# Ledger of designs, part 159: VH-VL binders against q9nrl2r1430to1533

Target 1, 104 residues: q9nrl2r1430to1533
Amino acid sequence: GGVHELSAFEQLVVELVRHDDSWPFLKLVSKIQVPDYYDIIKKPIALNIIREKVNKCEYKLASEFIDDIELMFSNCFEYNPRNTSEAKAGTRLQAFFHIQAQKL

## First folded at step 10 (VH-VL)

Design u5 (framework fv_ustekinumab)
Fold by ESMFold2-Fast, scan of step 10:
Formats: sequence, structure tokens, C-alpha cells
Structure u5 (fold): chain C 104 residues (1-104), chain A 122 residues (1-122), chain B 107 residues (1-107)
Amino acid sequence: as target 1 above (104 residues)
Amino acid sequence: EVQLVQSGAEVKKPGESLKISCKGSGYSFTRYWLGWVRQMPGKGLDWIGIIYPGRSYTRYSPSFQGQVTMSVDKSITTAYLQWNSLKASDTAMYYCARHPYQSWGTYYFDYWGQGTLVTVSS
Amino acid sequence: DIQMTQSPSSLSASVGDRVTITCRASQGISSYLAWYQQKPEKAPKSLIYAASYLQSGVPSRFSGSGSGTDFTLTISSLQPEDFATYYCQQYDSYPYTFGQGTKLEIK
């Protein structure tokens, strides 16, 4: 047998998931837990959805992948005020993403 | 039209409890942060805190934390500011005001209530 | 906490004068600064947000400028209805803080 190398997108998503600041982004926000989220955020997305799209080879261009990650951060900053733990985690994770995205 | 209507003036004694209200209308109440501001007689504006009605998430100024409680009742689009035990130093005009939350980091006030005068004297 | 200091604390001016009020933050706040007008016994009214953007319905004689730590509110041709107390407020960092106010009085 052999060990398959992860794609560049898969490797980057795995690094984001493992990051300490990924906790707000791991799964879609629950409508039961946060009922007003989907009234404010019209294009919800999370790392589990992005990773599924990577695994299904749905991203044909690096720009499409980057757009989905940026949408995820944009949603975070739109819903969560600047000085929240969610927004601070998003700011740090987005900076990490920008460094790693140079590999794409 | 966007409107914030506050409850009427209160005259209380030290040690008494009080809850004043701010009713929002003409907008999506749960989508906008609502803040409270104190103005002591002849003094400037002091930021008390803000509450997000959709999540009841609060942020207090350190000088007011533990001294007042902010809450909301979404069913009647009303926010509250509450004291368990009033002090004479709580005598002030209290304003509620809306944050327009139209983009990340935009937490200035756009609409203000008319104010509730609270007088605490023995 | 970020401390907001206004200068002057009060000033006297005449109708038609150009009036300038300064607000200084104890640390950088980018452009996250608002200006409010308060007339006696009335609620504050929003004038300016993001240091320089006028609120809808505010006369064009009002303008704001600055970024970082130093900010200015200017009234280019003072009108009778402009005699009031003016407050700056930073909303960059929690807790949000106001300046002490500048009282604009008739000369």
C-alpha cells in the first residue's frame, strides 16, 4: 500500500482545524442555540463544510477555496462584535490563514 | 420610524430595588446592540454597557459591573436596567441608545431614548 | 481603559464663527470615534461616526477629521441652534469611553 499526500487545500484546512482559535469555526452555528444567527448571516459556512467540499473536489480554483474561507471570517466579524472572544479568535485565525494561503 | 421609548421618572430611597425600561420599535430589535449611558446631574456621559438582544450577550464598563444588571424581553422588544440596592450616588439621568451594527466594529449610537430620571434620596 | 480628553472644556463663540473642538485618545483607536451633541435637558444627538462621516440629517457645516489619537470636530459657521455640549466617544475597544464634554456658549 501507500500513503496519499493531502491536497494543498486539505492540508490547509487540517491546519486551520488544529489551530487553537478554530473553535468558533468547526461546525455551522446551531439555529436552536443561536436563533437570530440566520436572520443576520445569509451565507453560513464552517470548516467542516469547506473540508467536505475539498474532499469532493468541488474547488476548481484556489480563489474559490480562498473565497469560502474569507466568507467564513466575514460572517464571524459581521455577527460577533470586535472585542468578543469569537471575533478575537477569528482575527488571529485569519492572520494565520493569510500566511498559509501564500502556499496556494 | 426607529423609536426608543423609556419608562418615566423614578423617586426612590437608598436600599430599594428598581428596574427601568427601554422599548424599541420600528426596527428588528434582536439585530441591534442596545446600550445604556448614565449622566449625573451637571456631569458628562458615562458608558454603562451594551446588550445584544438576540443572544442576551452583555458587556459592562468595569465601573458598573456588579452594580447594575442589563436584560431584555424580546417578546415585547424591551430592554431593562436594574439595581438590587440603590445608592444616593445612582441619582442620574439614564439613556438607552441603539448601535447601528451595519458592519463589523460599528458600535457608535445612532438613536437615543428620551431618558429616565432616577432620584435616590433619603 | 482608553481615556478620551477633550479640549477646550468650554468655549464662547458668536454666530457665524468657525469653532474647533479637539479630542485625544490615550492610545490608537484608528477611526473608531463618534461625536454627539447634547442640548440642555435633552438626549444626546448623533453627529458623526467613523471620525468623519456625517449622520443623516446633520448639517454640512459640521465636519470631523483625524485618525489614531487626535481628532477634531469643526463647525464652519456657527448657528444659534449649535450652542450645546459636544462629546466624543471611542468605540474601538471595550469599554467604550466618552470625553468629558466641551460646552459651547454664546459670547
Scores: ipSAE 0.000, ipTM 0.549, lowest interface PAE 14.1, mean pLDDT 85

Design u5a (framework fv_ustekinumab)
Fold by ESMFold2-Fast, scan of step 10:
Structure u5a (fold): chain C 104 residues (1-104), chain A 122 residues (1-122), chain B 107 residues (1-107)
Amino acid sequence: as target 1 above (104 residues)
Amino acid sequence: EVQLVQSGAEVKKPGESLKISCKGSGYSFTRYWLGWVRQMPGKGLDWIGIIYPGRSYTRYSPSFQGQVTMSVDKSITTAYLQWNSLKASDTAMYYCARLGYHFSSTPYFDYWGQGTLVTVSS
Amino acid sequence: DIQMTQSPSSLSASVGDRVTITCRASQGISSYLAWYQQKPEKAPKSLIYAASYLQSGVPSRFSGSGSGTDFTLTISSLQPEDFATYYCQQYDSYPYTFGQGTKLEIK
């Protein structure tokens, strides 16, 4: 078969998706299940959207990619109280991201 | 060399506004979170919050939410901590610090500014 | 919020002594703990992160250990410049919280 080369951004998103703490971030929050989310969060984003942008080559600079990931974490911390499983998962995954982002 | 340089000491009256600064150099300012820490006279360290300069995203300690505002000016690589109306209980040393990266750990405060002493008295 | 408690609050020691400072978290924080040194009228300085890793430039006489809720900072042979206040800090969960500090004084 063929060999496909993944970009650094694609590899990092895949590592984030595979992380145990990625579950709050995989897809956009459902307005049906969490009706007040979009009243509080003005710029919603999730890993599936970020991965789509990577695949479409929409990030010109590593900083733009990092900004979208940080927005995702900022949204988590804005909406979720600090002692929730979502906020704790976000804290650990953000830390993992910061370590991995050093490779960019 | 990574450096965080803070503004000078301030003496203010209760009810006055104040904005102190922290200027970063020697690193990519927009790629690292910057935090603020309060130390009241003779007391320990209290975490105020962190800001991501690239987008101005903020995370505040609940004890400081609504008490202070964190902001940045990317063009001069400077972060700010601001009070609209100071109280005597705001008298403290205020430190800024960068959240660092490491290959197998979470972010921690790796570099600190020298501190800004804020005195609020009648 | 995660409460960080240090023990002792203060201790007196002599140059050459082995000193141990303990930090306890009110709930599990894995290894997400840092140690800072603060000398009088100076900014804190990072010593240790992830419970056991030394910050670049920190002397090897400093070491950290522990995981979960119980953590220890050890200075194997005290030097005159080590007399300071030491703080632990958890960064597992927001808000980040510091211990109350341990003041290390000359005996």
Scores: ipSAE 0.000, ipTM 0.580, lowest interface PAE 16.6, mean pLDDT 86

Design u5b (framework fv_ustekinumab)
Fold by ESMFold2-Fast, scan of step 10:
Structure u5b (fold): chain C 104 residues (1-104), chain A 122 residues (1-122), chain B 107 residues (1-107)
Amino acid sequence: as target 1 above (104 residues)
Amino acid sequence: EVQLVQSGAEVKKPGESLKISCKGSGYSFTRYWLGWVRQMPGKGLDWIGIIYPGRSYTRYSPSFQGQVTMSVDKSITTAYLQWNSLKASDTAMYYCARQYLSGFHTYYFDYWGQGTLVTVSS
Amino acid sequence: DIQMTQSPSSLSASVGDRVTITCRASQGISSYLAWYQQKPEKAPKSLIYAASYLQSGVPSRFSGSGSGTDFTLTISSLQPEDFATYYCQQYDSYPYTFGQGTKLEIK
């Protein structure tokens, strides 16, 4: 029924943004602040970009939305060693996401 | 182990030039931003700026822009802070510090050099 | 520039005490705040980053909290080696700025 379907993705993104472990994911990594990031990570993404895509109705399937969220976590684990605060935050937020994604 | 080793204390007169150094070891020097912090005698910490050794990108605090120059020599994993003409007000302890390697919005100083005391007096 | 203000500027405490130091930013900085410890005639050491994440090797009696503009550093049971000056630092936007410092002294 249109608005209800679109609001499901928006609600989930808002829940992720509000989570204590969202800080690594709120916005794109700065090329100026982390110059080697874009040499390693070829498909950068962040929650603000995903939210913008939701608002522009760019996700036609729940799987496309889930793929972008999983890409975000995959990028985190690829760039950041397991013992970093970023990787630990990503692990906890990803677990939260998997629980919430059951609603999609 | 990560180490930042700074050059020894300097005693200078106003108008003289000076270049102090900070040598990094135990990590990939070109992948981490390196910062400089001033501490005037009995005062707190003042952020001077940061340099990215891999590309020589710099960000200066507006209050230090034009007063000092940050540079690096990658071949000897060393960063420099330089004055063309020292003033008495430059008398301070100068620290170099490595900025934590973060993919995502964490840019604090995780390791610090021991400091270089610069005294400028006539 | 974002101004960082610490309270108190100095604090006297006894071994075993619970100590709280406060840091306030002049504008919102999310959780982009670090805490450093500096002992006399020594370089600063990192204690906490991202407002609440403990640096590796730092004792668990140290903890940080806060978000936005108001932040606290807590030492749950003060030890003799904890007498030092403590600094907060924001790294949300350039120029990065430090608080003026809080000197923790023996009572």
Scores: ipSAE 0.012, ipTM 0.664, lowest interface PAE 8.2, mean pLDDT 88

Design u5c (framework fv_ustekinumab)
Fold by ESMFold2-Fast, scan of step 10:
Structure u5c (fold): chain C 104 residues (1-104), chain A 122 residues (1-122), chain B 107 residues (1-107)
Amino acid sequence: as target 1 above (104 residues)
Amino acid sequence: EVQLVQSGAEVKKPGESLKISCKGSGYSFTRYWLGWVRQMPGKGLDWIGIIYPGRSYTRYSPSFQGQVTMSVDKSITTAYLQWNSLKASDTAMYYCARHIYGSPFYEYFDYWGQGTLVTVSS
Amino acid sequence: DIQMTQSPSSLSASVGDRVTITCRASQGISSYLAWYQQKPEKAPKSLIYAASYLQSGVPSRFSGSGSGTDFTLTISSLQPEDFATYYCQQYDSYPYTFGQGTKLEIK
């Protein structure tokens, strides 16, 4: 609970950031490079935002943290067809996350 | 054991509102997506959409967007499918199902509710 | 939307027969295909996911194969409890779409 949970969130975010398949998720999508993204995705999020929320102690429950990570993957699969490199990376990273999240 | 229990049969008139339910038990309700599927009498399966109960994130089939609303009440582990104004063409069996969203690389479990029969007739 | 077409729409078979049902996608869906069984007046039951992976508790006589656009569900030795309608479903892209169903009837 509390501080212990926050430390676990920090560790997991670092593991996600360092994963080979994190590249689509590190930062918010550029509106200049992908102009239709924000027309389709109404609740954009990325690992840098989630990490900032962890650092600011904004997650009080593990479920809140998990919900934001799941939103990130949800956005990926909504925007990107499953045969794309982005969706394939998201699929592998989400599976890794689910294994790690069992510890929370 | 994973169970999805749906509300009972409904008989309605065109223009009436309706809200049917699907109660999950035996698993972490907020960590699995929940889907809705329509089956018209004597016809096949039509995917309505999915909702992530932890945050109420939704994905609708375009043919159902604006016709129905999916929602959840986490405190009673219950999902809802709602119509503001029913049409005769809404007459169907409605199923809820626990859907894993994302990878087939981890164990894929798909459990279905028993169905709710909705009849809309004047 | 991706259209899923099953063949045949109905099939008559006898207990002990090897039964094959096919499903074709209007565009490539890799292996993102599931198979469901629905018995009369019952909810659908999941059989297969990712084209070839058997759901826990499903008898080994059921198998799935295929990738891309062409998929097959096989029942190696039909049992009385297998008479049902079978549906394929793609989950490559939203909206998810089902085939029209194949009704497996006793001969």
Scores: ipSAE 0.000, ipTM 0.592, lowest interface PAE 13.6, mean pLDDT 86

Design u5d (framework fv_ustekinumab)
Fold by ESMFold2-Fast, scan of step 10:
Order: structure tokens, then sequence, then C-alpha cells
Structure u5d (fold): chain C 104 residues (1-104), chain A 122 residues (1-122), chain B 107 residues (1-107)
């Protein structure tokens, strides 16, 4: 079969998108549906934005990529109380990310 | 525990006004969107709309826009669905249901009220 | 509007059976799909969200799968309390829409 050469960042983003716990992180939070979100969260980000930055080669260092992923999780925990489905999904996905990021 | 308790069954005539209620408890009422769903006798579920109690922001299904009004009273953690003039075709079970935080525009219902049966006949 | 179509509209099964219910969206909805169970004269109960996540308290015999346009709800070993009508709902795009329902009846 075929072999694909992917950047390490692209491979990790694809793994995050495919993870069962990615659903809260796939797209930006809607201001219309969550009106107070942008009053609380000053630097919104999501996996689709991060993937676009990877594809445009905007990450020059692994630390810059890691910072954007961590910002995404930080926003989740800042907005969502610990007992919510979003916060629980974020906790599991962040743990998965920390393991995978060791490959970078 | 999260609970949504709805008002009792209503029997009305066409042209009459009606306001039914849904009281939330066991959670932060103003932090969760609340939706309304209609189920006509023997039929499936129809989404009416959602309201964000913290700001009274509303989104209606196009088929219900102008037919009903959603509102809230935060002081008693209660949401309302109101008709100015009922029609026989409004005969249905009406459910209120909570959505979790609308993260990335997501809107599914995690807790449901028991329903309010509305019967409109002469 | 996104149209949700369930198959079959009804099916008959016996306790212990593996049951599969399918839901198809008229356009791609990623994983923004929920499943609900409704028993006669009762309110719907949330089973699954984001296509595959179980709501707390839902038995592990229930599972969901799929993405894009084709989704499946599976009950691995049917129990007496599982006879009900099942609904899928998309929440990718406004207005949010439900499938017509699948009635699961005892054989």
Amino acid sequence: as target 1 above (104 residues)
Amino acid sequence: EVQLVQSGAEVKKPGESLKISCKGSGYSFTRYWLGWVRQMPGKGLDWIGIIYPGRSYTRYSPSFQGQVTMSVDKSITTAYLQWNSLKASDTAMYYCARTPFYHSGLSYFDYWGQGTLVTVSS
Amino acid sequence: DIQMTQSPSSLSASVGDRVTITCRASQGISSYLAWYQQKPEKAPKSLIYAASYLQSGVPSRFSGSGSGTDFTLTISSLQPEDFATYYCQQYDSYPYTFGQGTKLEIK
C-alpha cells in the first residue's frame, strides 16, 4: 500500500481530532450560543484553527504548537466547571496529548 | 440532582392564550441553555427553540418563529413557553430540556422535564 | 435544514438479542449526533452524545458509532427495559433536527 509522510504536528492533530474526547474542541465556541464565553475567554482557539496553522507552517518551534494546544485546554477548564461533560472530555484528551507530545 | 419540573396538563379552546412553565433545580440555572420540544400525539420529536436564561437570548426553529414565545424568570429558576392564540394543531405534549454548555455550538439535551400535555379543542 | 432518517422505522427483537439502529444525515454533521430513548407516556432519556459518548448512568450494553452522515446505535444484549422508541438528533447546524424514531418491540 501507500505511505504518507506527515509532519509530527499534523500527525498529532489528526490523532487528537480522531480521539473520542475531541468533540468539545473541534470548532470555535459560538458567541451566539454561548454569549458569556468571550467575556471570560480572551484567546479562543480550537483544533480546526490549530490544524490550519500547522498546514500553513506557522509553528516554528514545537513549544509554539504545544502552547496553542495547552491554551485550548486551559480555556476549557477556565470556562467549564469540573463536573461538566466538556471538562471531563478535556481532562482525558489533555492526558492523551501529554503522552503523544513526548514524540515531538 | 438536576431536575426540570413542568406545569400540569392544560385543556383550552382555540383562540385562548396559554403559558406553561418549566422549573429548574439542582444546577446553575443561568449557565445552561434550556430547550423546548413538541411531540404531537403518536408522532416524533420537533425542536421548538432554545433560550439562554443568563441573558434571555433565544433561537427559534423557523416553523415555530412567531407562533410561540420563550421567556424566563431567573428569580424563581423558571422558563416559560407562551401562545397568544392557540390552534387545534397545537395539541401536543411539550417537553423542556436542558442543554449542557454550548461548546463549539453543540446543542444536545442531557436532562428532560416530565412534559406538559396541551389539548386544544372546542 | 438537515434531514435525519432512521432505519428501520420499527423492529421486533427478543431479550438477549444484539440490536442495531441506524441514522442517516442528509449532509455531513461530523460527530454532532445524540441518541435518546423514550418509553410510552414518558419523557425522552438521553443515552449518547457526540455520536459515541454514553451519558452517565447509561448501561455499557449501549454504544454509538459513526461520523459524517452514517450513525449506528447498538444494544449488545437486549434487556426487558430496553423496549422503547429511539431517536437520533443532529446538533451540528441550526435548526436542530430529530430522526423520525425507531420503535423497538418485543417479539
Scores: ipSAE 0.000, ipTM 0.600, lowest interface PAE 12.3, mean pLDDT 86

Design u5e (framework fv_ustekinumab)
Fold by ESMFold2-Fast, scan of step 10:
Structure u5e (fold): chain C 104 residues (1-104), chain A 122 residues (1-122), chain B 107 residues (1-107)
Amino acid sequence: as target 1 above (104 residues)
Amino acid sequence: EVQLVQSGAEVKKPGESLKISCKGSGYSFTRYWLGWVRQMPGKGLDWIGIIYPGRSYTRYSPSFQGQVTMSVDKSITTAYLQWNSLKASDTAMYYCARLYSHWGTEYPFDYWGQGTLVTVSS
Amino acid sequence: DIQMTQSPSSLSASVGDRVTITCRASQGISSYLAWYQQKPEKAPKSLIYAASYLQSGVPSRFSGSGSGTDFTLTISSLQPEDFATYYCQQYDSYPYTFGQGTKLEIK
C-alpha cells in the first residue's frame, strides 16, 4: 500500500472515531464488563484495532478495510437488540460510514 | 412492578417428559437474560444456564448440557425448561431469575421467580 | 469451572452480633461476585452485586468487600430477620457457579 491509500484509511478511521455515535466502537468490548459478548461474538473488533491495522499497513485492499468495519457493525447488531442505544448508534454510524466509504 | 411467575408443582414418574414455565412481566422481556437454577432438597444452588429471549441464545452449564432444554416464547413473555425423560435425580426446586448484561453494564441475578417444585418418583 | 468455597458452612449467632461470611474463588474473578440470601421455603433474594454494591432495598447493615479471589459478606448488628442461608456466586465466567452456602442459625 501507498501513502495515498494509508492516508485515506486513516482519515476515515479518524472521522469515525470523532463521530458522536462512535462510543460503542472505540475499544474492544470488555470481557470483564460484558462476558457473554465473547460467547456470542467470535470475531470481535473495534476502531482502535482497525486503526492499529491501518498504521501497520495490514490492509492491502480497500475491500479488506471495509470488511473489518462492516464486521464491527455486524457484531453490534448481532449482540444488541435494535431498540438499544448501542444499536441505534451503530445504525447512524454505519450510514455515515457508507457515505464516506464511497470515496475509497 | 417486575415479576417472574413460575408454573405450579409437578409430580412425575421416571421416563416422563415435563415442561415448566416462567412468565415475566413489568419489564422489557427481550432486554434481559433469563436463568434457571436447581436446588435439590436440603442442598445448595446449582446454575443450569441462561437464555437471551431477544435472540434465543443459550448458555448451559456443562453439568446440564443435554439433560434439559431452555426455550422462550416472546409473544407471551414466557421462558421454559424442558426434560424429554425425567430421572429421580431431577427431583428439586427449580428457580428462574433475571439478569441484565449490556455494554458497560454487568449484573448478576436481580429478580427471582417463586420456584417450581418437581418431584420424580416411582 | 470456577469453584466457589464458603467459610464457614454454618454458624450460630445472637441478635446484635457482627457476622462475617467468607467466599473464595479458585481463580481470579475481579469484582464479579454476588451475594444472595435465602430464607426457608423461599426463593433467594439478591443482596450484593459487583462484590460491594447493595441491591435496592437491602439494609445498610449488610456490606461486601474483596476482589480477585477472596470476598467477605458482613452483617453488622444482626437482626432476627437475617437468620437465613447465604450464597456467593461468581459471574466472571460461564458457568456462573455458586458457593455451597453458609447457614446462619440462632444461638
Scores: ipSAE 0.000, ipTM 0.566, lowest interface PAE 13.8, mean pLDDT 86

Design u5f (framework fv_ustekinumab)
Fold by ESMFold2-Fast, scan of step 10:
Structure u5f (fold): chain C 104 residues (1-104), chain A 122 residues (1-122), chain B 107 residues (1-107)
Amino acid sequence: as target 1 above (104 residues)
Amino acid sequence: EVQLVQSGAEVKKPGESLKISCKGSGYSFTRYWLGWVRQMPGKGLDWIGIIYPGRSYTRYSPSFQGQVTMSVDKSITTAYLQWNSLKASDTAMYYCARGYFQLSGHTYMDVWGQGTLVTVSS
Amino acid sequence: DIQMTQSPSSLSASVGDRVTITCRASQGISSYLAWYQQKPEKAPKSLIYAASYLQSGVPSRFSGSGSGTDFTLTISSLQPEDFATYYCQQYDSYPYTFGQGTKLEIK
């Protein structure tokens, strides 16, 4: 119930979460399942963390929000070789994000 | 060039021990999982398990748990599959394969070794 | 364990034909499915991962589709070197199980 307008950041995060290529980005990478991830990636982030920061009004500027999304993609490309399903999903989702971010 | 090179064919008798090898080259050995697959003569592929060389973590198929041991020697980028006591039913081609570990925790095989034929007969 | 069933178990086809091979999982596996090609007396070769992603160096005539429980491998225009046995494998849940294989033979 209730009527609340979603913020521009919330709307974009929801669109990213619902995108077919979001699966590598939905939650923080498990140290148990991917043992070397945190040895390589020093600033881990995921869509659930970014969404929580949006909901808590922790982004003061659009550039801060964009930087966190770009960090997420940079982590993907740093860890995953170019020909992997993760890197391909990241490439497509990043292109989608760049189009949507122009509206911010 | 990414390669997995396996040890040569083995002919053994029931009750004997055996250790076959799979040597990786052309990639970071500790970054990828390594899987083992059995193929009995004229049959399909049967998954044995996977090992993560960087930590020696293992996941065995229940059908192979306790029947074989997977291990690695990181210093020579080599994985091993070992039997303490062979049975005639172990006669098969054994393949190793490199496992790419997806962020979701799922591993698919991309590069395969040429196979090691193990024949166990009395 | 998740059971993987391929259909058909064997088929005969001619060069230039469109060939489809189906793989069915006994429970949902999302897109965690790979396809492999094995020629006689040779090691398997990885063709497709994550149901639809083509491995580097694999000809574009190969394609994969599906999600959940039903998956298809398609060869759009069969070539002589494509006669082989094809296996699907789910890698959603341990143990990672293979289908029984589909043998593609010359008609």
Scores: ipSAE 0.012, ipTM 0.645, lowest interface PAE 8.9, mean pLDDT 88

Design u5g (framework fv_ustekinumab)
Fold by ESMFold2-Fast, scan of step 10:
Structure u5g (fold): chain C 104 residues (1-104), chain A 122 residues (1-122), chain B 107 residues (1-107)
Amino acid sequence: as target 1 above (104 residues)
Amino acid sequence: EVQLVQSGAEVKKPGESLKISCKGSGYSFTRYWLGWVRQMPGKGLDWIGIIYPGRSYTRYSPSFQGQVTMSVDKSITTAYLQWNSLKASDTAMYYCARHFGYTLSQYAFDIWGQGTLVTVSS
Amino acid sequence: DIQMTQSPSSLSASVGDRVTITCRASQGISSYLAWYQQKPEKAPKSLIYAASYLQSGVPSRFSGSGSGTDFTLTISSLQPEDFATYYCQQYDSYPYTFGQGTKLEIK
């Protein structure tokens, strides 16, 4: 990829951030609020970190961007049981992401 | 369904010890902070503190530090609030509540227990 | 400690009314503000977290707004089951503190 792909990634991140189900993903999980999160999740990530990486041109391949978004969802499902509000929000937002990514 | 069930009403004398309970069900007990809130008769809500059951980390309000002890028994998904020596001023309704959300955007109480009335009189 | 002040302390309203309750923090708390509803002899129920997000199962007539020091809870069309005491709570800084409560009564 190039500059056009980075612009497309920024647009997609903005759409994810604005989605009603983005609340679990906006910022890194607080170690103070969830002390065992970082014992379980070894590669933490959030939308603000992904957006920063897009803005700094740190994604050299489209697959790297997609991998970070998928890692974010994978972390959510690993930490949160399926019946939690976080996991349900993650499921809906991930489906939205897959639809939007197809339109690229 | 997610619920917190508290122990029954207590009538005690000053100087007596007491331990009340809050049993969580329908969710991963060790993954959510659990808070305690006091409400004196006819008054508003007072935050006592929170405990993280997965690690037994505690944070107390300064006005309750040393007055009460929060603890958990993970094997029976139960949290406790304990007094070594009750005072008449401890007379109140005590609520437990789950702090919901693992992000900065959702750190608030979501599920509340029904309350335990503690009456301390001589 | 951060002091939370609610206004008014009590309010009388009729079914169908638009009701606004305010909460002011003694210092900035960003959006770390929650709203709770409590009926007599009952446990509080969570309504709103992070100033503006509705808790699951809360009717859409409830809304929250504000950031920093000034916050509002609005009920767009008051229903009979909405008569209760409402509390705000900041969770920006320890100790977490509640407002004194606003009692919403039938006019």
Scores: ipSAE 0.006, ipTM 0.631, lowest interface PAE 9.4, mean pLDDT 87

Design u5h (framework fv_ustekinumab)
Fold by ESMFold2-Fast, scan of step 10:
Structure u5h (fold): chain C 104 residues (1-104), chain A 122 residues (1-122), chain B 107 residues (1-107)
Amino acid sequence: as target 1 above (104 residues)
Amino acid sequence: EVQLVQSGAEVKKPGESLKISCKGSGYSFTRYWLGWVRQMPGKGLDWIGIIYPGRSYTRYSPSFQGQVTMSVDKSITTAYLQWNSLKASDTAMYYCARSYHLPFGETYFDYWGQGTLVTVSS
Amino acid sequence: DIQMTQSPSSLSASVGDRVTITCRASQGISSYLAWYQQKPEKAPKSLIYAASYLQSGVPSRFSGSGSGTDFTLTISSLQPEDFATYYCQQYDSYPYTFGQGTKLEIK
């Protein structure tokens, strides 16, 4: 999209990064430190990658941006059991995202 | 219920070999890192290293590289810390701890063993 | 290596007091900081991870805050069982490093 859409994507990503529940999502999972992650998760993504794509104007549609954020949450729930701190953080951050995404 | 149960206290002489153990139960042993921490008498905590039981991948603190060996036996959910030749300066409490990982690979210790006291004296 | 410095090194307090312990990293570690409690002759117990998240079973009087280089552990109303040594630990980069510890003693 347009200039206004790109500004909105950047603002939303910044809000997600600053949210208390962003800690599982800030950067890509380390293959060295978490060796089984990439055996389970085939399309890894994180907020730093999404922010870089926004800054490089790689999202042409709001739906593409939303899809990447939703993929990030989907990966979290696929890898992490429901009762973990990661899954709980993901649930809260996803709810926050859904409220903010209504403005896109 | 997550538990880490360590082997009993050891009294050794300099130059002797030693292998202490840490048995995990109540969780998937191969899906969590296991770390070792040293505490010298009256001192704070020193991180020795971590091992990933599922692949036997290890990472040592530079201060402990070559001093000790970490290993695991997955069949009995047990991790080991081993010395080929003990020194008096190895006298310390040794803790094993489960290294809980965050999705982006950062780890911290969520559950600890009770500790193994190792005394090395002539 | 990342140096972790705790302040104060020791603290005397009374039951019911609000206690604050600070931990400073020599470089930015985001929120990759844990707090541990160690009672005399016992193993450390995990209290807080990711700077502010309570480990399951830890009383709500314990709280953590901070990010980057400056972190705080707060006990809102000290209980007799809280007298212990407290350690911070960074897990942002290898080797993982602990603070020197803060000994919380009865006044």
Scores: ipSAE 0.000, ipTM 0.609, lowest interface PAE 11.9, mean pLDDT 87

Design u5i (framework fv_ustekinumab)
Fold by ESMFold2-Fast, scan of step 10:
Structure u5i (fold): chain C 104 residues (1-104), chain A 121 residues (1-121), chain B 107 residues (1-107)
Amino acid sequence: as target 1 above (104 residues)
Amino acid sequence: EVQLVQSGAEVKKPGESLKISCKGSGYSFTRYWLGWVRQMPGKGLDWIGIIYPGRSYTRYSPSFQGQVTMSVDKSITTAYLQWNSLKASDTAMYYCARQLWYSGHSPFDYWGQGTLVTVSS
Amino acid sequence: DIQMTQSPSSLSASVGDRVTITCRASQGISSYLAWYQQKPEKAPKSLIYAASYLQSGVPSRFSGSGSGTDFTLTISSLQPEDFATYYCQQYDSYPYTFGQGTKLEIK
């Protein structure tokens, strides 16, 4: 923990939200616009949900925060074919996350 | 129930490679960061770094960056610390320790018994 | 890097004594400080984290206090098994750093 680690979780989520490739991840996928999404994805999550959990101090283990972010990317790659804009954005944002997470 | 069991003592010559291990049991191995700490004979504790087993993310102390490599094998819940070329100054006791995360705090909670590494000619 | 300085480097005490050891950080670290006990030829044992929270299984005679830069570990009534070296550690920022240790010896 530490002030730097707590600030890093908040800063990292903010940096992810502000990243150009965050658009598929900002909010939960719309059931109306993408009705088959929830038939395929069993544990939906998005950056707004993760940010709320950070703000409410719900991550008791650092691994829980990392797991939720990785779940978000895993859902993206499970649903979206590799050649889609969504999958490409996810690949770039995940790489950014991996670099930033190592600096935690 | 939570245990970290380290490999046995090593006696090596300068220039040799070495890989020591730390096996976790009694907890979810991939959900806790694991740290390495050096203690030179008669000296205090030096933080080497930490590794997150679930994704192999690492954070090294600047003084150890490039001197050692941390890695994990999730299938056998084991973490490793390795040297490509040992120096006499690497002679020390090496501890692994699990990092607790609680309410924003990340202290070590459980420690391995230590691996004594002796490097001499 | 944040430097951790312990005082004294060693002290002698008798069973039943109240023992106090201190740890000073070169920069403010809020409450991001842990204490560890190390007996001869053994691995460190975690005692305290968040400056004042006892680790599971640690006797209540151990207590920690402080915030910012000045921290204290107190043993209210020293027992024979408490003779050991004690280390503080900051985990506020990387790299994590330990104090040099305080050796508690029998008088």
Scores: ipSAE 0.000, ipTM 0.599, lowest interface PAE 16.3, mean pLDDT 88

